VHH binders against WD repeat-containing protein 86 (WDR86). Designs and how they scored, part 35

Target 1, 376 residues: WD repeat-containing protein 86 (WDR86), of Homo sapiens (Human) (q86ti4)
Amino acid sequence: MGGGGSALRVCADHRGGINWLSLSPDGQRLLTGSEDGTARLWSTADGQCCALLQGHESYVTFCQLEDEAAFTCSADCTIRRWDVLTGQCLQVYRGHTSIVNRILVANNQLFSSSYDRTARVWSVDKGQMSREFRGHRNCVLTLAYSAPWDLPSTPCAEEAAAGGLLVTGSTDGTAKVWQVASGCCHQTLRGHTGAVLCLVLDTPGHTAFTGSTDATIRAWDILSGEQLRVFREHRGSVICLELVNRLVYSGSADRTVKCWLADTGECVRTFTAHRRNVSALKYHAGTLFTGSGDACARAFDAQSGELRRVFRGHTFIINCIQVHGQVLYTASHDGALRLWDVRGLRGAPRPPPPMRSLSRLFSNKVGCAAAPLQPA
Short names: E, the ipSAE of ESMFold2; O, the ipSAE of OpenDDE; V2, 0.75 times the mean of E and O plus 0.25 times the DockQ between their complexes.

## First folded at step 18 (VHH; framework vhh_surovatamig_d1)

Design i1 (from j1 with D110Q; at its last read DockQ between E and O 0.70; V2 from the best seeds 0.77)
Fold by ESMFold2, look of step 18:
Structure i1 (fold): chain B 376 residues (1-376), chain A 122 residues (1-122)
Amino acid sequence: as target 1 above (376 residues)
Amino acid sequence: EVQLVESGGGLVQPGGSLRLSCAASGFTFDDYWMSWVRQAPGKGLEWVATISEDGSETDYVDSVKGRFTISRDNAKKSLYLQMNSLRAEDTAVYYCAREPEYYFGWDNFQKRGQGTLVTVSS
C-alpha cells in the first residue's frame, strides 16, 4: 500500500477558478461549478468529464449534485437544474435580484440564499418559488434545513417540501429560523458581532452551530432560540465547520483547524501547519482533510493531530474538498480539479466525548410567545 | 466601492526589473492583507506574494523568492511588487488583490484590479 502517492489525475478543463464541488449521493459522479460560468460533471470511476453544463451568464457560486439532477447557482441571480445524463438544462429558477450564494436540495425542495437579503424555497419539479424568507437586514450567506419530525412516508412530495425548518446565516450578524410551510420567522439567533459565514445542524437534536467573522462559533437551540454555548479560542474568522458525531471541527482565517466537544464547548485539539486561511475541511474515517489558501491540501490523524501528508500541486486557493472511497478531490481557484490517492491515510477512531443531557428544547416567555412551529 | 488599479507592467528583457504599483480606494487599506496573483497565458491563476496589514509579515511562492519583494505604503494606500531578475516564465497578467471579507470560494478573488501585463521576452 503506497500511502502519500502522487495525484491520480489533474482535470484542467475549466477556464476559470472552481468555486465548489459536490459529490452525488451514490458516489458515482462529481459536479464542479466555476468562474467560467459553467459547471461540469465528472465520473468518479475514471475521472473523466461526462458533461458540460452551459447556460449561466456569470460565474457559478455553488452547486449540489443529486443522483438524477445537478443544481447550480450563480452571480447571474439564477439557479439551474440539469439532467445528469444529457447535460440539458431542465429548469431555471428566477426571482433573486442579486448573487445566489448557496443552495440546498432536500425533500423535493430547493432552498437558496442570496445577497438580495432573502432566502427562498422553490418546488424542484415545478420551478415555482413556494416561499420567500424576508427579514435579514443584509446578505443571506448560508443555510441549513431540518426536516419535520415524524414525517409520514408518502408519495406526495409537495407536502414533504412544505414542512420543516430552514436556518439562515447573514452578514447582519444573525441567524434566523424559518417555518418553511408558512414563510414566517420562528426565531432570530442573536449574539454574533460579525457576519455568520457557516452553519451546520445537529439534527434531530435541533442544535445549530454558527461560525462568524467575530472569531467565535455559537451553538443554538433552533426551537427556542436559546444560545447554548460560545466557542472562543479562534483568533480569526471561522470560515468552515463540520459536525462529526459529537465533535465540531472548525477551519479559520487564523490558519488553524480546531476540534471541539459539541456538548461542552471545550477545544480538544488544534491542527497547525497551514500558511494561510483554512478554506475547507472534511472528516473521513479518522482522517481530517483540509484545504487552504496556501494552495495545499493536508491530511491529519484526527486523534493525535499528526500531519500525515501535504498535497502539493495547486497554484492558488483550494476552495472546496471532498473525499470518496480512497480518493481526495480538491478544487481550486487555479481552475483545476485534482484527484489524490489517499489509501492508508485513515486514522484511528477517537474515543467519543462524554454524552450530556439534552439542552432546553423550547421556552415560553412571559408576556409574548414565539410563533409555534407548524406544518402547512 | 472597492477599487484596485494596477500599473507598471510592460515589456522587459530577461534579467531585467519592473516595479508594479497598485492604488487602492473605497476601503480602509490598513485593515487588510494584500496579495499579488498572476495568470500566465493559457494557465490558471497563481498566487505570487502576500503582505500583512502593517507590512510585518510577507510570504512568496517559491519560484519568486529572492527575486520579488512585496511592500506597501499605508499612508499612500498603495501596494507594490518589485520584480528583479525577471525570467520568461514570469510573463503574466499581474493582479492586485485584497483579502476577502467572507472567504467563500467565488469571493476569494473578487476584490482585485483588472491587472497589468508583464511580458518578459528577448
Scores: ipSAE 0.760, ipTM 0.907, lowest interface PAE 1.0, mean pLDDT 86
Fold by OpenDDE, fold request of step 23:
Structure i1 (fold): chain B 376 residues (1-376), chain A 122 residues (1-122)
Amino acid sequence: as target 1 above (376 residues)
Amino acid sequence: EVQLVESGGGLVQPGGSLRLSCAASGFTFDDYWMSWVRQAPGKGLEWVATISEDGSETDYVDSVKGRFTISRDNAKKSLYLQMNSLRAEDTAVYYCAREPEYYFGWDNFQKRGQGTLVTVSS
C-alpha cells in the first residue's frame, strides 16, 4: 500500500473551484483559473500567490501562462491578457458572443474556441480579431494549432500554411481544419458520432487525434482530411488525450486510461484504479500521472502500468494537473491547488538491454567456395 | 433548461437520520449519472456520492461509507440521499448534480441545484 504522500503545500486562496492550471514555460510559475471569476499566479518555489487577476465578470474557464503574459478566458465571453508581474489587465479581447471554452497562445497569436460556434484568432499585441472561423454547427470545444514551419512545403500547403492550421473540435461531432491565414475551412473531419472533447496534434506526422463522447479516438490526416484509424476500446467518453512520442494516452469516463500505439491503433496498456472518470493526464519521465473525479491523483509506471502512488487530499474532481521537476501540481474543483513531491517514482533505470554481442553475427562467413573457373 | 431542485434538508441531532431528495427536469434523467456534493461553511465543495444511470453502480466518499445511501427513481426523475448516523462534520449545503456531458472543468458542476442545508447539531 504505497504511503499516500502528504501534499507539500495546499493553496486554498480561491473562493471557487479551479477549472484549469497552466504552468509557465520556465516552470517557475503557475496560473489557475477559477469559478470565482478570478485567476491567480503562483510561485512554484514556495506555492505563494504572487498576483490576483481580477476583472472577469464570470467564471474563468481556461487559462494559459506565457513567459511575459497570462491569458484567461471566461464565461463572460471575453479573453483577458494580464501582466504577470503586476497582475494588471493589459487587454480585453471582445468578440465572442458566448462562453469562451479554450484558448491557445502560439506564434504571437491568440486562438479561442467558444460556445458561439466559432473559433477566433487574435493579435496578441493589438487585441484585434484577425480571423473568425465559422462553420461548426454547434459549440466549439477544443482547439490545436500547427505552425507553418511544421507543415510540408507543398505548393498547395504553402498558401494554406502561410499562417498555419487550426484544428477545432465541436459538439457537432466534427473536427475542422482551418487555414489561419485565409480563415477558410480546409477540411471537415467527419466520423465521430458524439462531441469531440479533446484533441492533440502529431505535428511531424500531420496527424490529429480526437477523443469523443462516442468513446472512440480517431486519427486523422489534417491535410487530406482522411480518417486514418479508429481506436475502439473505451466504454465511456474520451475526456483527455496526451501524445508522447508515438504513444497516445487517453483518459475516459469509463475510469480507465489507455495507452495506444499511434501508428497501429493497438491498445498496449490499460491503467485502472480510478473510481471515477479520468479528468486529467500528464506524462513525465516514464511516469503517467492522472487526475480523477474521485478527487485523487495517481502515478503509474508508464511501461508496466503499475500503480506507484495515490495522492489523496482533494475533496472534489481534479480538473487539471501539471508536472515540473519533482513536483506534481493538482488543481481541483474543491478550490485548492496542491503540490506533491514525486521523488522516488522513477522506476529503476531498466538496465540497458544487454548489448547483444555483435560478435556472433560475424561468424557466418559463408565460405562462398569460388568454383574454380575451368580454363576454356 | 436543466433544473435540479433539492429538498429534505433541516436540523438534526447527531446520530439522527435525514433523507434528501432531488427533483430533476429539463433533461433525460436516465441517461445521466447523478451525484451529491456538499459544501460545508467556509470550505470548498466535496464529492459525496455518485450513482449510475440505472442505479446499478454507486460510489461514496470514504467519510460517508456505510452511513449514506444514494438511490434514484428514474420514473420519477428523482435522486435521493439517505443519510444515517449523521455527524457534526456532515453539516453542509447539499447539492444534487448531474454528471457532466463534456467533462470540462467548468462543466463539471454547472448543472446543480440551489442546494439544501443540513445542520447536524446537538
Scores: ipSAE 0.845, ipTM 0.936, lowest interface PAE 0.6, mean pLDDT 92
ESMFold2 (binder alone), look of step 18: mean pLDDT 82; pTM 0.826
OpenDDE, look of step 18: ipSAE 0.511; ipTM 0.813
ESMFold2, look of step 19: ipSAE 0.586; ipTM 0.837
ESMFold2 (binder alone), look of step 19: mean pLDDT 82; pTM 0.829
OpenDDE, look of step 19: ipSAE 0.739; ipTM 0.891
ESMFold2, look of step 22: ipSAE 0.749; ipTM 0.904
ESMFold2 (binder alone), look of step 22: mean pLDDT 82; pTM 0.827
OpenDDE, look of step 22: ipSAE 0.638; ipTM 0.861
ESMFold2, fold request of step 23: ipSAE 0.740, 0.730, 0.685; ipTM 0.900, 0.896, 0.880
ESMFold2 (binder alone), fold request of step 23: mean pLDDT 81, 82, 81; pTM 0.833, 0.836, 0.831
OpenDDE, fold request of step 23: ipSAE 0.795, 0.841; ipTM 0.918, 0.935
ESMFold2, last read: ipSAE 0.691, 0.734, 0.731; ipTM 0.880, 0.898, 0.896
ESMFold2 (binder alone), last read: mean pLDDT 82, 81, 82; pTM 0.835, 0.832, 0.838
OpenDDE, last read: ipSAE 0.828, 0.843, 0.815; ipTM 0.930, 0.936, 0.926

Design i2 (from j1 with K111S; at its last look DockQ between E and O 0.64; V2 from the best seeds 0.00; counts 0 for: pae O 2.6 > 2)
Fold by ESMFold2, look of step 18:
Structure i2 (fold): chain B 376 residues (1-376), chain A 122 residues (1-122)
Amino acid sequence: as target 1 above (376 residues)
Amino acid sequence: EVQLVESGGGLVQPGGSLRLSCAASGFTFDDYWMSWVRQAPGKGLEWVATISEDGSETDYVDSVKGRFTISRDNAKKSLYLQMNSLRAEDTAVYYCAREPEYYFGWDNFDSRGQGTLVTVSS
């Protein structure tokens, strides 16, 4: 599409690929983490870099931005907390012995997963490791958290779930559910025949969806450990997932995105246009946005499946995307953050689905202190 | 340990040709898709070309289609890029890359060798 929309802004300050992008809860700031060993804070109002976060000794692999603090993790085996206003490093979290792949800040706790085969929880304010979650036989690639208030209130489960549940996905082909308060493994979710690459939880946090190199997605009850459904139509690794009400969207190395009914497992739509893997997904107001290894982002009408826009400009894989207001943000291994005007793409808001509820099947909403549902 | 070593770069006039090579070791080369990625001075990484594990599928960035040819020799564990009709904008350090294991950003480009410099100038 020749008019695929020029970027509102190209932010090219990084001197290496951007591995992740995080939007602040209030939508005022962005955080990028880069293979140049730095992170950067950006204003959403004008796209200007507000701070350079310097200190990591290797790739910044992932990041999460809060209103007053930024968090980064790295192949240097550390996690860092940074003051958003000054850009100064406030805390270094040490203990992992290999790449820290993912972090998550929730319920005043910092969770991390690592290639050292562990996940850990840290006190955000005190900087000390509170628990180590050991039991995976290989790298822990991804994680999600279900807060205590999102879990059922029953005498049998209340003591064990008091600190919430951490769910981890591993190259060992399992996901595990951990009791944060005790450090003990509550469930091992067995069934995948390949690495678990991505993981999302529904809110109120009872169902986990896992995507794998075995080309399947699986749904699990995290309390009982029961496998609920298997989603089998992809022909390559499931790289990323997003949950929207009763729908699961999955991006794959097979170059497609698929949409599935979460409660039945039926594939209801396949989105084809990508020339390489689909590395990023975001559903927003009836539009499905994708990022791909072919260096293009795309917007599809989620209901019809029709390709509406191709966002050209990046020169290498798009590792992460976000949408806020009228702007699509794309972060690429080409070292650039791009901001795109998507105002004309949004469809009219629709009435809720006939069966909409706050159910365990899925939710895309993130609480201010609990169990964010983030596609990976 | 995965190792990818690029060679074959040099100075060439516009319209000229070069052939780049990449020697692979430390993994089963035949099982992986391979790519060439380049970085022009002061610019970010740019994907150039990709080839499937058996060579049956290839793809190229639009700016090099018809001028560049990616190929591989699985017996020699080598990846190649034949570059014809070179232009000044092709000036870059060229890197060889293997298909990611996990599809994370750092996993997408883990051939942090020296690369091989191609300079196209008159």
Scores: ipSAE 0.537, ipTM 0.813, lowest interface PAE 2.2, mean pLDDT 86
Fold by OpenDDE, look of step 18:
Structure i2 (fold): chain B 376 residues (1-376), chain A 122 residues (1-122)
Amino acid sequence: as target 1 above (376 residues)
Amino acid sequence: EVQLVESGGGLVQPGGSLRLSCAASGFTFDDYWMSWVRQAPGKGLEWVATISEDGSETDYVDSVKGRFTISRDNAKKSLYLQMNSLRAEDTAVYYCAREPEYYFGWDNFDSRGQGTLVTVSS
């Protein structure tokens, strides 16, 4: 009877649902964005609200917390940069003409996707738009960025990737690969028959994984544009993806999570415990954490698929989850951030595989029998 | 324009019954899953019940199971919530909500009405 562990803390200061949760790189702070038009900074040490970020004129759709700055985007068509210490708005990025759906900060650049059918890249410091990516026929939902140094050093790739590659997913059923330096569409990834809802990149492999309302996951070579693989087993929209150690985890509207081999497309495990859509995934130290429309989070053993714990307390969909150390963070549309103790979920550290004594490989002294030099 | 208009709220004694109605317009009603959500005074939004597009599937929050029944009439473009054995804790503004065709992490409902107040008091 896995004791439904009580939350360590309930942070209910938002006056609207929480849409997204971002963890700082150092794990010391959390950023929440809410339907109430505000974002909040929290300390992970004590769960206290450190700052109220007020300025958006509509609901916050997404947020990203960096070391020195917080970023929020909103239905008010703007992106804002905030000082993480003072909570002051430092910059407003204006240019989108509809809801800004997602943002990504990388390499001192700010990337954004919008319902205005564009993606954009901004100078973080100057606040100016450097490129607009125009070509999608409908809303741009998700985005991912591959830095130039993560791309193969082939001469052809170098020119194309001088500023990196942006990959976008859209309700038009396509993903697009953009050259950030030129703003040109490098590839259009065609194959999905529904909206592309989520996207993850395997940077070393130059592979993109897209999830769609067509209930499929697809793998793509982002350089060639070739579809590499189709993952077919979900019976509902693929809502979220996570790539871990060449395994793809997918959460779906069919109430399941599936684990796939990235290389073969084989489904190796199905996690069946949620009563509604799986809206969030996070792998951490052998445990798979999930959030759902059933207002519960769950912890599974990632290898066995066994349900280890159910986290009950939210009253609405969990939109986002984060894990740091021994704490699970759940953000819900009920307006609450909850902190949970996840100690004891770590399966016994498998004893390190016995160090196969590398000693035996060296003993094959192939005795090069020196052929006796026959005396002339 | 998508419109959802709730009605049927009011004051009721504990143990009493109410039937909420929602009139939908501006969209193809029978293509969408529909839900009831509620917000008690000083509390966040709470999911109550959901019904599939054809009414073949229903789901409820545990606290209302056996007491509440969600139903729909697609011909009338109407959603209903029959509430029986009402309790003080059921006091809230009740909203009719359309579930989106596409689930975006930030938008659980693409449309919601103005709500109707249900007060359960002795």
Scores: ipSAE 0.135, ipTM 0.625, lowest interface PAE 2.6, mean pLDDT 88
ESMFold2 (binder alone), look of step 18: mean pLDDT 82; pTM 0.826

Design i3 (from j1 with D107N; at its last look DockQ between E and O 0.43; V2 from the best seeds 0.00; counts 0 for: pae E 5.4 > 2)
Fold by OpenDDE, look of step 18:
Structure i3 (fold): chain B 376 residues (1-376), chain A 122 residues (1-122)
Amino acid sequence: as target 1 above (376 residues)
Amino acid sequence: EVQLVESGGGLVQPGGSLRLSCAASGFTFDDYWMSWVRQAPGKGLEWVATISEDGSETDYVDSVKGRFTISRDNAKKSLYLQMNSLRAEDTAVYYCAREPEYYFGWNNFDKRGQGTLVTVSS
């Protein structure tokens, strides 16, 4: 009977549901975006609210916390940059004409996706839009970025990818690969018969994994545009994806999480315990953490698939989860951020693989049989 | 325009019963899953019950199981919540909510009514 661990802390300062949770790179701060039109910065040390980010005119849809700045996007069609120390708004990025769904900060660039059917890239410092990516026929939902140095150094790829590649997913059933430098659509990834809801990149492999309302995951070569594989076992929308060590984890509306081999598309494990859709997942140190519409988070042993713990306390869907150190962070549409102790979930450290005694490698003394010098 | 209008709220004694109604307009009602959510004074939003588009599937929060029944009439474009054995803890504003066709993580309900107040007090 896995003792439903009590939350270490409940942060209920938001006046609306929390839509997203972002962890700082150093793990010392959290950023939440809420239906109440605000974002909040929190200390992970004590769970105290450090700053209230107030300025959006509508609900915050997504947020990203960087070391020096916080970023929020909103249904008010704007993106905002905030000072993480003072909580002051530093910049407002204006240009989208509908809800901004997601943002990504990379390489001193700000990427955004919107219901206006566009993705955009902005100069972080100048606040100016540098490129608009126009071509989707419906809402752009998700996005991912591959930096130029992560792309193969082929001469053709170098020119095309001088600024990197942006991959977008849309309700039009396609994903698109964009050249950031030119703003041109490099590839249109066609195959899904439903909206592309989530996307992850395998940067070394130049592979994109897309999840869709058509209940499939698809793997794509982002350079050639070729569909590499289709993962067909879910019975509901694929809502979230995570790529870890050549394993793809998928959360679905069918109430399951599945683990797939990225290379073969084989489903190696199914995690069954949630009573509603799986809305969030996070792999951490051999444990799979999940959030669900059933207002519970769960911890599974990632290898065995065994349920280790259920985190109960939220009263509405958990939209986002983060893990840092020995703490699980859950953000819910009930307006609460909860902190949970995840100590003891780490399976016994697998004994270090037996040091293969390097001794056997030396024994192949290939006896160079000295060919006998025939006497002259 | 999509509209959801709740009705049926009021004052009731503990142990009493109340039936909430929601009138839907401006969309194809029978294409959507529908839910009831509630917000108690000073508390966050709480999910109460959900019903599938054809009414074949229902789900409830544990605290209301066996006491509440969600139903729908697609011909009338109406959603209902029968509440029996009401408790003080059930005091809240109740909202009719449309579940989105697409879940985008931030939008659990794309439309919600203005709500109806249910007060359970002796």
Scores: ipSAE 0.199, ipTM 0.659, lowest interface PAE 2.3, mean pLDDT 88
Fold by ESMFold2, look of step 18:
Structure i3 (fold): chain B 376 residues (1-376), chain A 122 residues (1-122)
Amino acid sequence: as target 1 above (376 residues)
Amino acid sequence: EVQLVESGGGLVQPGGSLRLSCAASGFTFDDYWMSWVRQAPGKGLEWVATISEDGSETDYVDSVKGRFTISRDNAKKSLYLQMNSLRAEDTAVYYCAREPEYYFGWNNFDKRGQGTLVTVSS
């Protein structure tokens, strides 16, 4: 199939840009968080808005949708949990003193990162903060979680990993590994000369991959803190990452995506076509989908690198994409959610289903409301 | 703190011209790519034009190519948009924006300025 075409549906109810898009685990609902200070729930069956989630006093930076609850965080310094069926706000999580940039819900725990230089974990049900992770010298932009059952069981790691490990990336140029049970910083991952923008984990191999404004990706052993590899061919900030088996895909401000062998650091393919930064990536069934600041999404054959389709219609940056079934979802700062038919876009053989720890990958993009690294 | 102040908007007849200005302060202006973005009544944001830090590269949305010219004066910390042959569909609030060294772009655009309204009607 080829040649673009119109979106299957354009969902334009938001009155401001959409910063993030989350798909429910059962695939029946979507959640969008917006610059208009609201979030919205949508049905995947017909694209209709099912609920308007009102309550935040500033823009919604990020969201995560579960089967029965929606979670949003905001520049109003709060996180909110919402009932998916009624749209009612069930809980407000207060304590952060600046923009909450990212959240993650896992194992009935809520993790958050903030411009207040902290990450925090909260009891989902009780609404109270359980731990504060303090030590970064600047904004905490991104986070990832490795559950205790996803870590190697070597004797030297078991005490450190008892409650799982939280990994955070910061504008201070470091990533940090935290013991969730104790709140202690286990490792500081030093090497980047710029902000850490994106982070993915390969927890069977206990490896973190970090992307930075210094134009590099670095691989780290999260238990020892050892820098394992540096990936150096990009010529601009590494904005997003996706790990697929033994391959790393990276999207960059240099307007390219690169594919790398994770084990050797060799760049094996460069995908070109974008007129501006590559802001979103998603690998699905042999197809690499991208979102860009040029307002276009694209599909490439991952094995050959051939551009298969360009999805035109948005008028501004695509902040987030998702693929489910035969539909590509794109969310843009133009305020629209678009649904695109992607039937027949299968080029390369699909890699094996990811391991359980790869299902915890959730942040590969920087969402930042202010520009803290460029002091006036 | 970073501030961007847009000016030069107004009411103009179709086929007319306007020049928008953006005064920048609170950062090293000549280290950043700059853009114009607009929002028409009832619609989402639309990227209009971008210029590199030294002015050597420019890019435009197709609907304004040949009619709009983006420029900058790094000594004055100013960004400009010359708009010629204006049409009704160019009616919008125009914002200037700093392209980030790393991606945190529009998430906080509302803190940068109020924009300048351009209305094209007979």
Scores: ipSAE 0.183, ipTM 0.639, lowest interface PAE 5.4, mean pLDDT 84
ESMFold2 (binder alone), look of step 18: mean pLDDT 82; pTM 0.832

